# Ledger of designs, part 4: VHH binders against q9p7j3

Target 1, 174 residues: q9p7j3; the task's number for its first letter is 1
Amino acid sequence: MILPLFPETQVHVFVYENVSNCAAIHEQLISQNPIYDYAFLDAATILYKKQVYSAIIRALEDRRDEQMKTKTIHSEVILSLSPKTEISSAFRQFSMTKKSKNIVVVKIDSKLTEEEEFERLDKLVEGNRVEFSDEELQKLIDFKVLKKNYKLDPSTLENPLASILSSIALRGYS
Key: E = the ipSAE of ESMFold2; O = the ipSAE of OpenDDE; V2 = 0.75 times the mean of E and O plus 0.25 times the DockQ between their complexes.

## First folded at step 16 (VHH; framework vhh_6qgx_2)

Design t16 (at its last look DockQ between E and O 0.01; V2 from the best seeds 0.00; counts 0 for: pae E 8.7 > 2, placed apart)
Fold by OpenDDE, look of step 16:
Structure t16 (fold): chain B 174 residues (1-174), chain A 123 residues (1-123)
Amino acid sequence: as target 1 above (174 residues)
Amino acid sequence: QVQLVESGGGLVQAGGSLRLSCAASGRTFSTYAMAWFRRAPGKEREFVAAISWRGDSTFYTDSVKGRFTISRDHAKNTVSLQMNSLRPEDTAVYYCAASLSVYLTSPSEYDYWGQGTRVTVSA
């Protein structure tokens, strides 16, 4: 996938449900295994494709502008999902945990096709791949977590996408 | 914030049918998964059926599969449980519950509960 604003950057996004080895993946991430150079997100925190895209775009913009707050582009994606500026908070809010069941995996700067990348990633993730779509994401969302992460209230829950995107876009400006 | 009111319980003979209804208050009904639980005399509250916030997915405990059907109406803010082929072991107080969670089989994941409606199935 190519983003119009970043035509030289290949991006792939995958969704897995019923992942049995999140704990193992988490251990590899803690160990900073380079084979696991992805952004692993908890799917329970993701409601829309646009939410993921917005975070990716913001991360890429930060990199372009040499304003990254984290060490890697993938960690910057995780940070970019958060309305908070604290890196630790962002990771607690959106990153895959040992207890996660469903995950969204983002790869930036891939040199592979989507299919090739999938084959590579499929060796790391023990789960069922599903379509990256709003329909599939909406089956995996935990609204308790979503509400907490973005401080949604009854009024904003009527249109959560607008609130989420605003939170992502305006992080650090409020 | 959300009030749940059950109705439709009563006495029915084995093999009979009942339809339970739960009316929910509040503007954010569409974001809640809805479920029915039941508590039989001398037993703990147990999961019966659940329906996702969109209504696209339904879940049932094994003992009621094929006999019970859960449905919801977003326009009316209601959730229903059609109970067919009722058995004496289905006798219980049935509770409506609402959850923002994806983990729908655990009572601890539900934020709001109704007062319950009694269902009695005679042999």
Scores: ipSAE 0.383, ipTM 0.713, lowest interface PAE 1.1, mean pLDDT 94
Fold by ESMFold2, look of step 16:
Structure t16 (fold): chain B 174 residues (1-174), chain A 123 residues (1-123)
Amino acid sequence: as target 1 above (174 residues)
Amino acid sequence: QVQLVESGGGLVQAGGSLRLSCAASGRTFSTYAMAWFRRAPGKEREFVAAISWRGDSTFYTDSVKGRFTISRDHAKNTVSLQMNSLRPEDTAVYYCAASLSVYLTSPSEYDYWGQGTRVTVSA
């Protein structure tokens, strides 16, 4: 997939449910194994496709403008999901953990087709791939976590999507 | 409630210029990516140009690169499309569209649409 704003950057997003080996993946990420160079997100924190794309765009904008705060574009995606600038809390809130059950996986700067990237990723993740769609993400979200991460107030009856996307886009600009 | 209103369409001779404007009302679009699409007779809507919410990144379909310029004015809550060196093939109804924080080239990715403004380029 290519985002129009970044036509030279190929991006793939995959969703897995019922993942049994998050602890093993976590160990590989700690070991900095280059085969695992993806952003691994906890699906319990992701409700919308646009949420993920907004974080990707924000990370790519920060890279283009030499304003990245983390060492890799994939870690920058994790930071970019957060409404705040604190790196450690963003990783704690959005990154896959050893206890995660469902994950969203992002690859930026891929030289592979979506299916080729999937074949590679499928060797690493023990779980069931599902469609990257709002319908599937809605089944995997934890609304308590979402509300906490973005300080949502359902009593104001605002569109949660607009509030979430504004938080991602405007972080550091207010 | 968000409304987009295009203006500036009309009849122009080939080689001429035209400036389209899209005014947004109902709320601030400071976090919206904005785009122009067009629909020629017998075709589906096609992507023309997009601009990021900050206004610092733009993207154009190949057929208009170097001739069209998209810009936005946050103070006036408007987006504009400056169209230079117009060709008969640019004849279409032009639509303004908005998407929250991201944009893609597919019409299905855009949440808000204007009613369109007609541009006719005579040979």
Scores: ipSAE 0.012, ipTM 0.429, lowest interface PAE 8.7, mean pLDDT 85
ESMFold2 (binder alone), look of step 16: mean pLDDT 82; pTM 0.847

## First folded at step 17 (VHH; framework vhh_6qgx_2)

Design t17 (at its last look DockQ between E and O 0.62; V2 from the best seeds 0.00; counts 0 for: pae E 8.3 > 2)
Fold by ESMFold2, look of step 17:
Structure t17 (fold): chain B 174 residues (1-174), chain A 123 residues (1-123)
Amino acid sequence: as target 1 above (174 residues)
Amino acid sequence: QVQLVESGGGLVQAGGSLRLSCAASGRTFSTYAMAWFRRAPGKEREFVAAISWRGDSTFYTDSVKGRFTISRDHAKNTVSLQMNSLRPEDTAVYYCAASLLVYLTSPSEYDYWGQGTRVTVSA
């Protein structure tokens, strides 16, 4: 998939449920194994496709403008999901952990088609791929976590998407 | 909550120019990415151009590159499409669309839509 404002950048997003090897994947990420060069997100924190796309776009804008705070574009996606600028907090809140059960996986700067990237990723993740869609994400979300991460209250809950996307885009501008 | 109103459509000769405007009203429209789509007779909506919420990035479909220019005025909450060197195949209803911070080429990714303005280009 190509975002219209970044036409030279291929992006793929995959969703897996019932992942049995998150601990093994986590170890590979800690070891900085280049085969695992993806953003691995905990699906319990993701409700909308646009949430993920907003973080990708923010990360790509910051790369373009030489404003990245992290070492890789994939780590920048994780930071970009957060309303805060603190890297450690963003990873604690959004990144896949050893205890995660469902994940969203992002590949930026892919040289592969979606099908080819899926075949590579499927060798790394022991779980069931589901469609990257709002319908599937809504089955995997933890609303308590979502509300905490974005500080949603009753008035914000009437339009949580707008509040979430604003948090991503406006981080550091207020 | 948010309303988009297009203007500036009309009849123009091939090779001519036309400027479309989209006026937006709502809470925090300055944080919206804006796009133009068009629907030719018998066709589905197709992407024409987009501009980022800051106004610092633009993107165009290949058939309009070099002829159309998208711009925005944050103070007036408007987005414009300057269309030069118009061709009969540019004949369509043009729609202004907005998405909070995210912009893609698929119509399903846009949250708000105007009612459209007709552009007819005579051979």
Scores: ipSAE 0.012, ipTM 0.418, lowest interface PAE 8.3, mean pLDDT 86
Fold by OpenDDE, look of step 17:
Structure t17 (fold): chain B 174 residues (1-174), chain A 123 residues (1-123)
Amino acid sequence: as target 1 above (174 residues)
Amino acid sequence: QVQLVESGGGLVQAGGSLRLSCAASGRTFSTYAMAWFRRAPGKEREFVAAISWRGDSTFYTDSVKGRFTISRDHAKNTVSLQMNSLRPEDTAVYYCAASLLVYLTSPSEYDYWGQGTRVTVSA
């Protein structure tokens, strides 16, 4: 897809459930294998499509403004999900781990169609692709993790999206 | 929740300029991306321009590029649309809109709307 704010940048987002090879993927990421040039997110930490898009947009804005805190646009997406400025914290909070079972995969600057990108990614991920939708995401979310990551309380749990997006938007700003 | 109030509409001749303003209520203005939409007679509401919550990213519909400029003032909780080189086809009711996130140009992506301000451009 193309974001209106960034018409020259193609973005794809995929969701996989019951992934059996997260540990293997994680090792490839550690090794900085260029074939795995994606943002791999733990789906247990993602509740809304807009949460993901918010992080993508912020990462792209940071890149545009030469204000990225991380080395790559995909790592910046992971950072951008976090209300914290610490990179290590953001990765612990939102990045796919060896123990992850469900993941959200983001591709920035894709030169391929969504279908082509999927075919490529499908060779790397051993799991079941599901629709990138709030309905599917809510099946995969761990609310304990979500509440912890964004410090949600009874007052904000009535509208967690607003709280989440505000946290993302205001990260690093007083 | 956010309340939006537009102002600045009126009658102007083709080639003229207008500056629309949208005042937002509340203290959470900075967390919202803002946009302008318009609805011309007999047409559906269409996207005009948007600005990010930071105020450093903007995008426009093609027909207004180079003529319209969207800006925001965080201190005043306002969003503005400077409209230059106005054309009769710009005649419409202009609406201010707010969203926690703007990545599409669909009206459904916006959470709050103003009452609108009428802009009429005569030939």
Scores: ipSAE 0.034, ipTM 0.501, lowest interface PAE 3.8, mean pLDDT 91
ESMFold2 (binder alone), look of step 17: mean pLDDT 83; pTM 0.853

## First folded at step 18 (VHH; framework vhh_6qgx_2)

Design t18 (at its last look DockQ between E and O 0.02; V2 from the best seeds 0.00; counts 0 for: pae E 15.0 > 2, placed apart)
Fold by ESMFold2, look of step 18:
Structure t18 (fold): chain B 174 residues (1-174), chain A 124 residues (1-124)
Amino acid sequence: as target 1 above (174 residues)
Amino acid sequence: QVQLVESGGGLVQAGGSLRLSCAASGRTFSTYAMAWFRRAPGKEREFVAAISWRGDSTFYTDSVKGRFTISRDHAKNTVSLQMNSLRPEDTAVYYCAASTSVEFLTSPSEYDYWGQGTRVTVSA
């Protein structure tokens, strides 16, 4: 996938359900193993494709403007999902953990086609790939977690998209 | 809920200029990506230009690059399209559109809110 604003930047997004090796992946991320250079998100926190796309775009805009707060573009995507500016809170709330069951995986600056990137990623993740779609994401979301992460009230839980996207876009902006 | 109202259309001679304006009302305009589309008689809506929610990123269809400039004014809740060096093939109804996402897209189906349109006619 190529975003119109960033025509030189190839992005891929994958969704896996029933992942059995999140603990092993987590250990590799802590070790900064370059083979695992992806953003690994807990799918329980992701309801919409646009949620992920908006975080990617925010991270790419901050990289372009030399305003990144984290070391890598992938960690910046994780931060960009958060309504708060605190890096540790963003990772705690949105990043895959050892206990995660379903994940969303983002690759930015890919030099591979989607299928080639999938072949590489599939060797790392022990789980079942599902389509990156609002239908599949809705099956994996935890609405209690979504409400907590974005401070949603009952009226916004019917169609929370605008509130979530505003939180991503406006974080730290004055 | 967002309401969009275009203005500034009219008749202009080829080589001339027009400035279209799109006034937005509603709660969350400041976080929406905005775009201009146009429709010539008998054709589908065609993407013209888009601007990010902050106003710092723009994208144009090739046929208008260098001639048209999209901008936004958060204080007035408006998006404008400055159209210079107009040609007869620019004749169309121009529509302002907004998406509930921060990303802008080039397909009409990805936009949630639309204005009624403003007519631009460029004569030889």
Scores: ipSAE 0.000, ipTM 0.193, lowest interface PAE 15.0, mean pLDDT 84
Fold by OpenDDE, look of step 18:
Structure t18 (fold): chain B 174 residues (1-174), chain A 124 residues (1-124)
Amino acid sequence: as target 1 above (174 residues)
Amino acid sequence: QVQLVESGGGLVQAGGSLRLSCAASGRTFSTYAMAWFRRAPGKEREFVAAISWRGDSTFYTDSVKGRFTISRDHAKNTVSLQMNSLRPEDTAVYYCAASTSVEFLTSPSEYDYWGQGTRVTVSA
């Protein structure tokens, strides 16, 4: 996928359910294995495609502006999902954990086709790929976690997407 | 207190369509998330669909995805459930529900007000 605002940057997003090796993946991430150069998100925290895209765009903007707060573009995506500026908080909120069952995987600056990237990623993730869609995401979401992460209340739940996007966009400006 | 009144139920053949409607009393309709639940004979009440306060977000149980559509009309204080491609397993009493605060849309306990239900029967 090519983002209109970043035509030179190819992005791929994958969703996996029933992943059996999250713990193993997590260990590789901790060890900074370059083969695992992705943003691994807990699907329980993702409700909308636009949420993911917004975070990606935010991260890319930060990179463009040389304002990245994290070491890598993928970690910046994770940070960008959070309304908080603290990196550790963002990772706790949105990053895949050892206990995760369903994940969203983001690849920035891919040089491969979606299919090629999938083939590569499929060797790393032991789970079932599902469509990256709001429909599939809503099956995986934990609303309790979502509410907590974005401090959603009855007033903001009127339009959760708007609230989420605002939180992402306005991080650091509140 | 809010009163909810369902309508639109009836007998329909498999593959047919029905549109359920729920009318809410009062002037605070826009402050409620709305949902449809159903109870089939011999089964527990189950979540069918929900719609956010403003109607910007909708949620469905897997078995009805692509077939059912929940919508709301703030001007009329109504929530509707368009049911297409009905199946015998959709046979149930359908209930409208309203919530002022929802943690889990699929949880009946999150809803404060309930209608009396409207019966939907889908014949083979």
Scores: ipSAE 0.000, ipTM 0.217, lowest interface PAE 14.4, mean pLDDT 91
ESMFold2 (binder alone), look of step 18: mean pLDDT 81; pTM 0.842

## First folded at step 19 (VHH; framework vhh_6qgx_2)

Design t19 (at its last look DockQ between E and O 0.51; V2 from the best seeds 0.00; counts 0 for: pae E 12.3 > 2)
Fold by ESMFold2, look of step 19:
Order: C-alpha cells, then sequence, then structure tokens
Structure t19 (fold): chain B 174 residues (1-174), chain A 124 residues (1-124)
C-alpha cells in the first residue's frame, strides 16, 4: 500500500489472530533482531483501519519533519497511536506483549510486495492471518482497553473514531 | 458528525475564474484531509485536488495543475478551490469531501463525508 502523502514509501499491514508465540517474538524485539523490524501492536488496542493508518501517517510526517522521538519508524508508529507524548506509556499501552493473543503488524519502507512480505512475516508469527479490515479488527478489540487508552467518555462512545483520530493527529499540539 | 456545504458555483466563460468554498461543521474538522472531486455529465466522479489536515501539502490532478489552487482556513473551517483559466472541459458538479485519514488520494471510497455538490458551467 502506498499512502498519497508518502508516494515513495510502501507500507504493509497484517493482522494475526490466535498467536501462540508472542513471548518468543517479544524476546526477539528486545534483542533488536533485525529480522523482526516491524511494529508489533496488540490488536486489543486497535478498532479501526484508520486508527493504524493515522498513526503511520503521523510517524511518517514526524520523520519527514525530523521530529521523531524514537529510534525507528516502527517504534514511532507505536508512539503515534498514543494521545500523549510519553514514550514508555505508549509502548506499554499499544505494543504487543508476551501475553498478547492477537496482533497487528506494520511494515514501513518495504521493498517487497504484500505477498512477499507476508511470506517472510508468516515464518516469524505462529498464528492465523486474517484480513486487515474494520470487520476483523472489531472482533479482536478490547473496548475497555480502548476506552482507557483514549480516555473516551459518554459523549464520545457513540462515535469514538473521530476522538481517536483527533488524539493521534493532535498529539503534542496545544 | 461532519457536514459539508459547497458554494461558489455558476456559469463562467472560458478563460474566466471561479472560487468554490466548502464550509465544514463538526468538532473534529481540524483533523480532516479535504478534497474536491468533480462529475461531468455521463462520467464517474474524478479527483481534482486535495489538501492535508495541516494545510501544508496539496495535490492536483494533472489537468488542473497551475490553474487550480486548493487552500484551507482553520479559523473559518473552510476549504476553497480557486479555479483560474477555466476551460469547457472543467464543466462538472464539484463535490467537497473529507476523511480523517487519506490512504488513497484519488479514491472516492476513502472519503467519509461528502457535500451535495455545486455546479460549474464553463461556456466556450
Amino acid sequence: as target 1 above (174 residues)
Amino acid sequence: QVQLVESGGGLVQAGGSLRLSCAASGRTFSTYAMAWFRRAPGKEREFVAAISWRGDSTWYTDSVKGRFTISRDHAKNTVSLQMNSLRPEDTAVYYCAASFSVYFLTSPSEYDYWGQGTRVTVSA
């Protein structure tokens, strides 16, 4: 997928359910193994495709503007999901953990087709790939986690998308 | 929700100018990417121009580059399309569109909110 704002940047997003090896993946990420250079997100925190794309766009905008706060574009996507600027909180809230069951995986700056990238990723993730779609994401979300992460109140619970996307877009702006 | 209302359409001679305006309402307007699409009689809706939510990036279809300028005013919650050097081929109903995120610039399916359209007729 190529985002219009970043025509030279190929992005792929994959969703896996029933992942059995999140603990092993997590150890590889801590070890900074370059084969695992993806953003691994806990699907319990992701309700919409647009949520993920907005975080990717924000991370790419910050890279373009030389305002990244983390070491890699993939870690910047994780930060960009958060309404707040604190890096440790963003990772705690949105990253895949050893206990995660379902994940969303983002690859930015891919030199591969979606199918080729999937073939590589599928060797790393022990789980079932599902479509990256609002339909599938809504089966995997934890609404209590979503409400907590974005501080959704009764006025926003009917239409949480707008509040979530605004939080991502406006992070760090007063 | 977001409501979009276009204005500024009309009849103009070739070579003339028009300025379209799109007034947006909604609590989250500042996070929308905005676009103009047009539909000529008997044709499908086609992309004309887009502007990022910050207003710092713009895109145009090739046939309007150098003639049309998209801009936005966050204080007024408006987006505008200044159309100069108009040609008969620019005759269409022009639609304002908005999305929280723009994944594909030219795809109507990527835009969540649409105005009712304003007619532009350019006579020879």
Scores: ipSAE 0.000, ipTM 0.246, lowest interface PAE 12.3, mean pLDDT 84
Fold by OpenDDE, look of step 19:
Structure t19 (fold): chain B 174 residues (1-174), chain A 124 residues (1-124)
Amino acid sequence: as target 1 above (174 residues)
Amino acid sequence: QVQLVESGGGLVQAGGSLRLSCAASGRTFSTYAMAWFRRAPGKEREFVAAISWRGDSTWYTDSVKGRFTISRDHAKNTVSLQMNSLRPEDTAVYYCAASFSVYFLTSPSEYDYWGQGTRVTVSA
């Protein structure tokens, strides 16, 4: 997928459910294995496609403006999901953990088609690919976690998307 | 609900300039990507320019690159379109639009709110 605001950057997003090897993937990420150059998100924290894309755009903007707070564009995506400025907090809130079962995987700067990228990623992830859609994400979300991550209350729960996007957009900007 | 009101349209000669402005109601302006679209007589509405919710990223249709500049003012809840080196083919009704979407900004269907439009006429 090409984002209009970043026509030279190709991005792909994949969703996996019932992943059995999250712990193994996590170890590879800790070791900074270049083969695992993706943003691995816990699907329990993701409710909307727009949430993910907003984070991607935020990360890309930060990179463009040479204002990334993290070392990689993919880690910046994780940070960008968070309303908090602390990197550690963002990772605790949104990153895949060893205990994760369902994940959202983001690839930025892909040189491959979506299918080609999937073939590579499928060698790394032992799970079932599902559609990247709000419908599928809604099946995987933990609302308790979501509410906690974005401090949602009864008033904001009427339109959680707006609240989430506001949180992403306004992080570090009053 | 968000209301968008365009202004700044008018008659201008080829090579001239205009600055369009769009005022947004409400307090959720910063959550929206903003865009300008235009509809020429007998043609479909087409994408002109978009700006991200933060205002740091912009996108333009090819025909206006280098001539048009989109900007936004969060304090005033406004988005503007500076149009330079105007051409007769730029004649159209220009619409301001707001979207929660941040990835499909060129598609009219992705925009949630629209202004009534302001007419721009460029004479030869």
Scores: ipSAE 0.027, ipTM 0.513, lowest interface PAE 4.1, mean pLDDT 91
ESMFold2 (binder alone), look of step 19: mean pLDDT 83; pTM 0.866

## First folded at step 20 (VHH; framework vhh_6qgx_2)

Design t20 (at its last look DockQ between E and O 0.48; V2 from the best seeds 0.00; counts 0 for: pae E 11.6 > 2)
Fold by ESMFold2, look of step 20:
Structure t20 (fold): chain B 174 residues (1-174), chain A 124 residues (1-124)
Amino acid sequence: as target 1 above (174 residues)
Amino acid sequence: QVQLVESGGGLVQAGGSLRLSCAASGFTFSTYAMAWFRRAPGKEREFVAAISWRGDSTFYTDSVKGRFTISRDHAKNTVSLQMNSLRPEDTAVYYCARSLSVYFLTSPSEYDYWGQGTRVTVSA
C-alpha cells in the first residue's frame, strides 16, 4: 500500500482468526512488554482495508504535526479509528479484549520485512493467519458492532465506506 | 448528483504552460481529497498529483515534480493543476477525481467519482 506522505515509514498489517490467547496478549499489553509493541485491534470492528489504512494515515499525520493524544503511535492508531475524541471510548470500541476471537495487528516503524515481522508475531499469537483483504475482513466483522461504532443507518450500511472514512478523518474538525 | 468537470486542456508547444481546472458540485467539496490522473494513448491511467481536504498536503508523481502544482479553492469548489515546462510525454487525457476520504492514495481504485477528462497535447 502507498502512503504518499510517509514513504520512510514501513507498516505491516496482519489478520488472525480463531485466536485462543487474547487474554494472555492483553496481560502483556497492560504490563507494557516491549515485545508486544503493536496495535491489537478487534477484527469484529474492521470491515475494510481502507478503514485500517485511514487510521494509520491519521495517526501518522498527527505524529508529524505534534498533535498525538496518546503515548505511542500504535495506541494512536486505535484512537484514530474512532469518530469520537475520547480516548477511553476508542479503546473500548476498537481494541482487542480478553474476549476477542479474531484480531487485526498493526506494526508501524518496522525495521523488518513483512515475513520477518510475521515470524516474530506468530510466536506471540495463537491463531490462524489469514490474508489482510476485504474478503477475509468481511468474514470476521460484526455488522451490529460496526453500525453502533459509526452510527450507520440501514441506508448507509449497504456501502458504508465513505461514512466510515469521513468519521475517521473529520474527528475533531467539526 | 456528484459532478466533476475539467477544463483548460488544449494544444501547447513543448516548454509551454497550461492550467487545468476541475469544477466540483453535488457534494461537500471541503471534506474530500482530490487528485489528477492522466491516460496517454495506449497506456493505463496513472496518478499525477493529489491534494488533501484542507489543502495542507500535496503529492506528485516523480515525472512532474517541480513542473506541476496542484491547488484547491474552497470558495469556488475547484481544484487546479498548473502545468509548466510541458513535454511531449505529458500528452494525455487528464482526469479530476474525488477520493473516498480526506486522505489521498495513488491507486485509481481509491477514487469514487471522475470527470470526463480534458485533453492535453504537447507538440515537439
Scores: ipSAE 0.000, ipTM 0.294, lowest interface PAE 11.6, mean pLDDT 87
Fold by OpenDDE, look of step 20:
Structure t20 (fold): chain B 174 residues (1-174), chain A 124 residues (1-124)
Amino acid sequence: as target 1 above (174 residues)
Amino acid sequence: QVQLVESGGGLVQAGGSLRLSCAASGFTFSTYAMAWFRRAPGKEREFVAAISWRGDSTFYTDSVKGRFTISRDHAKNTVSLQMNSLRPEDTAVYYCARSLSVYFLTSPSEYDYWGQGTRVTVSA
């Protein structure tokens, strides 16, 4: 998929449920295996497509402006999901863990079609691919985690989209 | 109260220029993407240009590329549309709109507030 704001950058997003090998994937990420050059997110922390795309755009803008805080564009996506500027906090809040069961996988700068990328990723992830949609994400979300990550209160919890996207936009800015 | 107020429209000859302005108030300007749309007589509203949160990322509909420039001023809470080399087919009412999302900004459904519009007429 091509984002209009960044027409030269191809992006793919995939969602997997009931993933059995998150621990193995996590080990590969720690070892910085280049085959695993993706952003692996815990689906329990993602509620909206717009949340993911906002983080992607924020990361791409940071890269364009040479203002990335992390080493890779994929890690910058993870950071960009967080309202906090601390990298370790962002990863703790949003990245896939060994205990994760459902994940969202983001690929930036893909040279492949969505189908081709899926075929490659499918060899790495042992789970069921589901549609990248608000409907499917809603089934996988942990609202307790969401509330904590974005400090949602009763007034914002019914429709947290505005709070989430504002947090992403304002990260690092007063 | 959220308000978007357009200005700068008018009558201009083909090849001329206009600068539209949209004054925003009642919300945190920097958390929203802004866009311009237009509606020509007898046609549906169409996307013209959008600009991201901080103003460094923009994109345009094909028919206005190279002629129109969208910009924003955070100090003044304004979004502008510089229109050069105007053509009769640019005749329309131009609307500014806000979006919390930077996803799929060509869709009117991504925008939750609109201005009243300003009329641009380009004569042959």
Scores: ipSAE 0.850, ipTM 0.918, lowest interface PAE 0.6, mean pLDDT 95
ESMFold2 (binder alone), look of step 20: mean pLDDT 86; pTM 0.888

